# VHH binders against O-glycoside alpha-1,2-mannosyltransferase homolog 6 (omh6): the designs that were tried, part 10

Target 1, 298 residues: O-glycoside alpha-1,2-mannosyltransferase homolog 6 (omh6), of Schizosaccharomyces pombe (q9p4x2)
Amino acid sequence: MYFLILFSSNAELGEVLRTMRSVEDRFNKRFHYPWTFYGMDEFTEYFMSTTSTIASGHCEYGTKGITYTNHLQFILTISYLVHWDLSQVKPLVENNRLYQQRADALAQENLSYVYSPLFHSFQDWVVRSLLYHPQLEYDYVWRIEPGLKLVCEEKKDIFSTFKDSDIVFTNHVCERKHSGIYAMEEAIEEYKILNTQGDFSNIWVYSNNYTYCKYWPFNEILSLKQIRHNQTYTNLINYLLGSGGTYYHRWTESDILSAAFGVLRARANHMESVGFFLNDDVHYCPETIPYTGRCACL

## First folded at step 18 (VHH)

Design w1 (from v2 with S53T)
Fold by ESMFold2, look of step 18:
Structure w1 (fold): chain B 298 residues (1-298), chain A 122 residues (1-122)
Amino acid sequence: as target 1 above (298 residues)
Amino acid sequence: EVQLLESGGGEVQPGGSLRLSCAASGFTFSSYAMSWYRQAPGKQREWVSTITTGGSTYYAESVKGRFTISRDNAKNTLYLQMSSLRAEDTAVYYCTRDFKWRSHDWPKYDYWGQGTLVTVKP
């Protein structure tokens, strides 16, 4: 069974409802897939009752979880909370001269949130949740964030269309490699010494010496069965998480996942038929003039 | 345009108290976690405290039990109540807009205020 996932906060309820309305109207009212919500804080009863009114399927809200251990046999066991909890990050960042020195260097490379334990812990938590969160024991999830609007009618079950893919993406983003990205590439070369499975020459969607492109993580479908149950994925992702690079090198969850998909030659499919707007920032319409009426892109 | 204006700094005797304020504008204040940092002369910038959108609070070990972070979303204002102040707390204190819960739409760099100086007399 398949799930829709939405990252939000109580303060964003209005945007959440508008996003849910579009997804329900364009797709999910026919299929009744459940929604799973995650936030920094416990959701209010108002948030839960209001979103449940819009949803055509069951709603689940992120719960405080049991700490899960790293599954790699040969690294230090690091206990991580499945739910987000900044207090577990403090030992990694406080009185840590390497962390601070790396943050200062990264700040000079024009990167945001390089000093933020909150940001680093969120990136780490997202990846660990995809690996371990008990509410995500499903084959596929469709990641949706507030501000997204589906603009085309989807009468066929989109999950059935993408079942043979490890990731289905809407876009990728390209940026200049910062020193943390070079550090990830070095870590992957070290991993290669320990492991021979994978194509270590194809880390990114595209790259040259100075630029890399990675999957943009909103409005994407991920195969949790691959991420959680294929040991080649789990081993590489846990190796990267265990290095602490989300903290020391400002790795994002999309950096980690995109590199893993690249190294392991993931089956990637572009979500060409699904039209969407993200606020005023990104607009994609699969229809061209004249419009057929499936999409409302105007 | 994001603007953060810290105030409330000043001189205080050891053991004294101060309340810092940060007036925020140019963004939906209630949608963001907010944080305080500080930097003493010749020292690294260090994290002091964070408050989430829902009011959960986190503190650096050096200030835990002495500082209280709070927010007033109706006034778009972040606060840091500082008590039992020590000479080691002398620093410029900065308010920053912390991470919004998103996988996208991050600014190119962090937004810092100009800072407010807290001096705890030796």
Scores: ipSAE 0.596, ipTM 0.845, lowest interface PAE 1.7, mean pLDDT 80
Fold by ESMFold2, fold request of step 20:
Structure w1 (fold): chain B 298 residues (1-298), chain A 122 residues (1-122)
Amino acid sequence: as target 1 above (298 residues)
Amino acid sequence: EVQLLESGGGEVQPGGSLRLSCAASGFTFSSYAMSWYRQAPGKQREWVSTITTGGSTYYAESVKGRFTISRDNAKNTLYLQMSSLRAEDTAVYYCTRDFKWRSHDWPKYDYWGQGTLVTVKP
């Protein structure tokens, strides 16, 4: 298992270190799981020195400069972009009238980042490349947003309770469907005509005509084993990425992964024993947990 | 609150140069990638350039080699140096605060500056 940290800037290093300190103090000093880091910019010596000093397990740092081909042709060629780089996905958005028309329509629906190649490329990169990164050798990642603070002692090794069928372990969030989400639902309706493996009766955690609920990606454990080796997941993900909906319909990584996990009927376990705060905006406190130690929730 | 104020636009002859500025406030400027967009009358808004927090730069093919994006984190200011201007560059130019990785607090809508008009005379 890796703790996985993504960050945009060295200005965020303080929050990265604060998050690591909290996770180490409340959980990882007992288990020594490794950390892995990916940033928008090159790692500095200071970044690597300070994070390595705080970690109780091994640290891995994603590297730049990997040659890349589009894995949308997964039968004939597959490649992975190891490090994020905006220039490699530019051709999908530049001089593309359909992209511009869709962005204008989505902007009228009060959606952020609809024009942003940076936003679209990040969502695509996570699903297409990061989760398949060769340096991520273990079966699980715990994805944690910088600024997250564990507020309860976590004495139990949560990973010892995972079953082979478990894919995701997180909370969910509900949002209003925008036209891009209806487009994803239509794409999956078309997909299932000839691709009958999976359960297409309800691809979201919950949904009705106007609202959908999906897995919240900012404190989330994912099974890399399932993601990499489940053919039903892989086929659907390649179809969705190949449609270009990350760019044309403003699909997020959470939209794509949640729909794919829904088709798998993933057993989504809520993090009931994990208490955490994320800045001043998100607070989760476990109600009663017999195996956890001290909590600082109130 | 997030505020972006573009300036430096004006009229210029073909082949001329202008430097646009975008003064930013209400957020930690150094933590965000920043981008320029433009919109000609009757046309769609199009991406022009992006600069990352660490200074990596990206350009639309139509402006590559003629435009240079830069930032001054100490002054919370984004720049676009435009040279070899053509009539097709006539547009209102906007700066925006771009996407921040792994932030749960995405805004409901994009933050745009007021725009600054660049007119390249025929």
Scores: ipSAE 0.621, ipTM 0.859, lowest interface PAE 1.5, mean pLDDT 79
Fold by ESMFold2, fold request of step 20:
Structure w1 (fold): chain B 298 residues (1-298), chain A 122 residues (1-122)
Amino acid sequence: as target 1 above (298 residues)
Amino acid sequence: EVQLLESGGGEVQPGGSLRLSCAASGFTFSSYAMSWYRQAPGKQREWVSTITTGGSTYYAESVKGRFTISRDNAKNTLYLQMSSLRAEDTAVYYCTRDFKWRSHDWPKYDYWGQGTLVTVKP
C-alpha cells in the first residue's frame, strides 16, 4: 500500500493545499491513496477539515508519536518520543562543550543550522523514528514538499510503475564535503571492518575527494520495506547515529539515507515521467516542449 | 532578502529584567520556527529558546522559568522576556529563523541577526 506524506504546520496550509490540489487533480483522484501530515504543533480543526475535503483518500494527522514494546510475561512499557519535540534532546545539546566546539568548527566551514537543536533533532527523528512510525503501515512513502505541483497528467499508477525500486528520485544535490561528511565516511569504513556485508565502494550517488552527491529528498518515493526489514540498513543507521552523529557532525537525513542506500546497493530509479514545478530554479519537465496533451510545464 | 534585527539589550542589575525584540523581514515570518541563541565573550554560542509556528515553546535548562519567548506574527517580531537576570546571562543575544524542511532552506541558508548585548552587572 502506498501513501503521500507532507511535513507541515498550520501556518503552511496554503502551500499544502496547492500541492494537494495538484497531486489530486493530476494523479490521486484516480487512485485515492491516503495522506499523512506531520508537524510539531497539533493540527487545527480548520487544517484537518480543509485538507480532508481536498483529499480523495483517507487523511491521518500526527504531531507526536509514541512507540512501545510490551513483553508477554511482564508489563514492560518502553516509550520514547518521536524526537521532533526538543524536550527529549535538551541534555544532548545543553552545556555540551564538544557539541558547541563542533558547531563552531562547522560554522567556519560555511554550514547552516550547525547550532540548531531543532535542525539536528529533525534529521534524527526522520531517520530513526518517523520512517518506523506505527501509523505508517505501508510499503512505500512518497515524500513531497508543500508548494510543489505536478505539471503532467499521471494516468498510470506511479507506485505500480516503480514497484521494484527501493528509492525513486527526482534529483540529486552535490555539495563540498565538510568535516562532518569525512567523519561519516570514516565511520562507515570502521563499520565495514566489523561487517563485510553491503557494498562500501560507492556510498554516494557520486563523489570525489572534495564533493559528494546525494538524493534530493523533497520529491521522492522510498521503500519502507527496505528501511524496516533490512537488518544491514538498521544496523548501519544505529551505528552512525548511536553516538549522536546528527548533532556532532551535522548530518542531514539526506546524507544518512543516501549513504545507507548506497551501502545496500539500493535499486534507484529516476521519476522520469513525473513533471513538477516548485519555482523557476526547481522544476522538471519530461517533455521537450512546455505544452503537450499530457503536460503543462511552466 | 531575509533580515533579522535584534534590539533591547543593555545593562541591568542582577535580578533585573529586559525584553529583547527581533524585527524580521524578507520572509513569511509566521511559517518559521524562531530561536534565540547567546554567546558570552570568549565562550561558545549556545541555544537559549525556540518557539514554533504554533506557539509551542522550548527553553534551555539554564533559563527555564526566567525567560519567556514569544512572537507577534502580525508585526513579524520575535521577543525574549528576560527576568531574574544573573551574571551568567551576560552575552550577545542572537535571533534566528530556524530550520524548516523545504528545498530552498536546505541546508544552504542560515539567517542570523547582528546580535544585541545584554550585560548583567556584578
Scores: ipSAE 0.729, ipTM 0.894, lowest interface PAE 1.1, mean pLDDT 80
Fold by ESMFold2, last read:
Structure w1 (fold): chain B 298 residues (1-298), chain A 122 residues (1-122)
Amino acid sequence: as target 1 above (298 residues)
Amino acid sequence: EVQLLESGGGEVQPGGSLRLSCAASGFTFSSYAMSWYRQAPGKQREWVSTITTGGSTYYAESVKGRFTISRDNAKNTLYLQMSSLRAEDTAVYYCTRDFKWRSHDWPKYDYWGQGTLVTVKP
């Protein structure tokens, strides 16, 4: 029941506000759901006062807190900050010849950010830490990023209409498999030999030998109950994170989450009624005729 | 079109100082984290430093305390102040437009400058 918004800097406030105004105008002014914000830096008072003025519900600002660990596969506790901090992961990539050799190989496959600790740490942080943050107290989050503009009036309470869903998605993304994705598939094949809970027949939304499709991790609703308490999900996530594949294989959070939702047989539903632009470009419009009155897709 | 132009490299004695600059154009500079990397001949590219959009700085352990990354958003320019230079700092230095916190729509390839050579004499 939270809007979850991620941003890089307090300097992005203008883009954050435009996104919030769109969501508030088209939906939330009638429902007053709370907003939760996470960013790279401590929030300024100006950021907090301005966003809270626009929000029709309570605003929570993610802060540094107690370190949480995921120890289901380990005897030793691994300390990990619940807020993003690049310094906590740089030892994994600094002066690491294997990492550098893997990055060079992945760069030959025309992939961006293969050398970037910032990229790898963000992907890892979302899966390992953010979705377990104690400030996310309710069962659902609606993931939102700056640049989103809702273009349809939504009079129904979206959270209540999808009460049986584990994930409510707006689209899939399909990519060619790179060597890191084949490595993930190999890891999951090894995992299932000793871990028979779950459905390993369709770990992707769609795939063939060379292409895979996964949930687009934008403008989606996630069940935190499943993410936090489903043993099938958590066991696979711990296995995949423990391999270091976010660093050595350029796995993204959408790769990991989509595979885990596939294995747990997540109930997935399309957010069919919600039309939106991303960065002023139409990405989805549920109306064929722009004059129907609910949507402004032109 | 994204453009990154490094400058300020040259030859320097051990213990010397240099200031590298990276002029950026073709994108909203203040909206992106920026990073420096380096690559010596015959060696792999390695991360040197990152500055976030909010100005937080991060350094590889090998350069911490000797290098300072900074940015001037009004001039669309990234800097690397290098001091106490050592022979092992000899490399081509590259600036990059680094990852912006988004879950989608990433570029097909990374944006690198042409590089600027730093040579620390024996």
Scores: ipSAE 0.717, ipTM 0.899, lowest interface PAE 1.0, mean pLDDT 80

Design w4 (from v1 with H104Y)
Fold by ESMFold2, look of step 19:
Structure w4 (fold): chain B 298 residues (1-298), chain A 122 residues (1-122)
Amino acid sequence: as target 1 above (298 residues)
Amino acid sequence: EVQLLESGGGEVQPGGSLRLSCAASGFTFSSYAMSWYRQAPGKQREWVSTITSGGSTYYAESVKGRFTISRDNAKNTLYLQMSSLRAEDTAVYYCTKDFKWRSYDMPKYDYWGQGTLVTVKP
């Protein structure tokens, strides 16, 4: 089973509809996979009515009010939240000298969102809670964000081309390592002293002393089966989350996931045949494929 | 291109009230969470309050019940109504464009205005 997931807010309905129309026109009208929507606030009736009308499959919307609480004393316990909620993260960011000192240091490294409880809690929520959400009863998820445009017709069912054990990421980004990334690498060095399963030789797509490359999750298919049930992945994720590095070191969910898949030595299959643009920021065209009227890469 | 201009600061007596404003431009204001922070000279920057795109509000414990955050999406303006002010509320107050709640919104730098000074007299 497979599904399409989109993070959005009600204010972005126009962009959501344009993205959905592109994905439906180019791919999903033939396969009718369901859409699942998550947002910071409850979706309006208008949002749900218009998106469900354009979808060729069933639409599900994140529900407010059903949560599994995760307190500091039980950080290692996996919890589920239907909606993001800042209240459980406040103890980590208020009256916490270490957090404040780390945020000040990271701010001097020209990093965004270093002081933001909202940012840190979202990164933690994705890794700890969303990908384990009981409503997500599928083996794979295709993460799609507003602004995405498919530029090729996809006659084949993209999900059918992937093996059960594969994890698919598309596109990577390279950044300068900030002090928080060095802290993650140190934490993983400590972890591997006691944990010999996994391949710790290259945890990033690419790296050198000052630069690292990681998967950016704005158009990617993820294996929820691997994420939920692979012991090597789960043990490392619990260790990293338990350190509090999403808050103290400004780790993003893509930092954590990319490192964990690197240790798993998961083969990241590129969506070679899938052409897409994300607004004006990211452009990928399968230019090595002869033109047959399938793609319009502009 | 993002521009944030705080205003409304000033001197007040303990127990007094002020209303801060933040005029925003250069981005789709209604799509972002917006936040207030404050910083006293020589001290660390401190989170004060956040309002989501949909209007949900969150407050630091030190200001809960005394401060009210709000937004006017039609005017691209963020507000902070402060009441029952105390000496420890003295700081420069900054508004910021906060996280959009998705993976691709990763600006290289945070966007801050010049701030507006709030002074609560001893």
Scores: ipSAE 0.605, ipTM 0.847, lowest interface PAE 1.6, mean pLDDT 77
Fold by OpenDDE, look of step 19:
Structure w4 (fold): chain B 298 residues (1-298), chain A 122 residues (1-122)
Amino acid sequence: as target 1 above (298 residues)
Amino acid sequence: EVQLLESGGGEVQPGGSLRLSCAASGFTFSSYAMSWYRQAPGKQREWVSTITSGGSTYYAESVKGRFTISRDNAKNTLYLQMSSLRAEDTAVYYCTKDFKWRSYDMPKYDYWGQGTLVTVKP
């Protein structure tokens, strides 16, 4: 089963609807894949009613949108839901001094929202939700962020294409390497010592010594079934999360997942047929496929 | 242009109360989580409280039970009601537009106001 997922809030209904209309009109009206909405707060009846009206398929709304106060409580909650073995999970030791010190250091490196508990909690929450949330028991997910617009008519079943080719469809971004990423590299090295399983030879793609390339999840298709059922994948992710990487080093979900994808040597490519527009700076128009006349890229 | 203007700071005695306001403009206020931070002299900036666009509230342990964050979307204003103030609450308090669940928009989120000074002293 395939689904479209959107992380949003009630206040973003307008953008959500515009995104949904775009995706429906350009693609999903042909296939009627379900939508799953996920957020920090429970969605209002109005949100649910309105989005359901736009969707050509079934709409599901996440029930566990509550942020957690600490990692331990969150882990416990997830454990109860998915029968997670906590024997291998060490509770995060919160060190406020280290937290602040790292935040300041990252701020000096111009990393955004380094002081936001909401940010790192959200990153952790998203990753864990993708891995374990019972409402996301799907084979493949197309993760879409509010504001995204599809700019081309897509007549092919994108999910089928994904499945048939075993290619991870993603957009990627190359960013300046910051101290948090160095910390992740160190954590992975430690993990390799502790674990013999997995191919760690190609964790990330580096453009040079100062840049790394990672998945950008604003428009991404993932094989959740494969990820969830891969012990190497989940073990690494849990190790990274358990180390407090999101907490201390502000690792993003994209950082963590990219690392995991690297370990798995997941086949990841840009999907050339999917044009999209987020803003003037973030957009893509297909260039290598035959022009169908249905792309509005300008 | 995103603008955040904090107000309401001042001097107050220990145990006293103070209400801070943050007037926001230049963005859709109701769509964003908003947060209060503070920086005491010689100390690092620390998170105080966050309120989501949906109204969920979060507090630092040091201010739980004493501070209340709220918002008025119609007025594009964020509030921080402080009670039972302590000397250690002395700081410049900053309002900020917090994170939106959009990966592509992260670089644009770091907006701070000028801050408002709160001094708790006998």
Scores: ipSAE 0.352, ipTM 0.666, lowest interface PAE 1.8, mean pLDDT 82

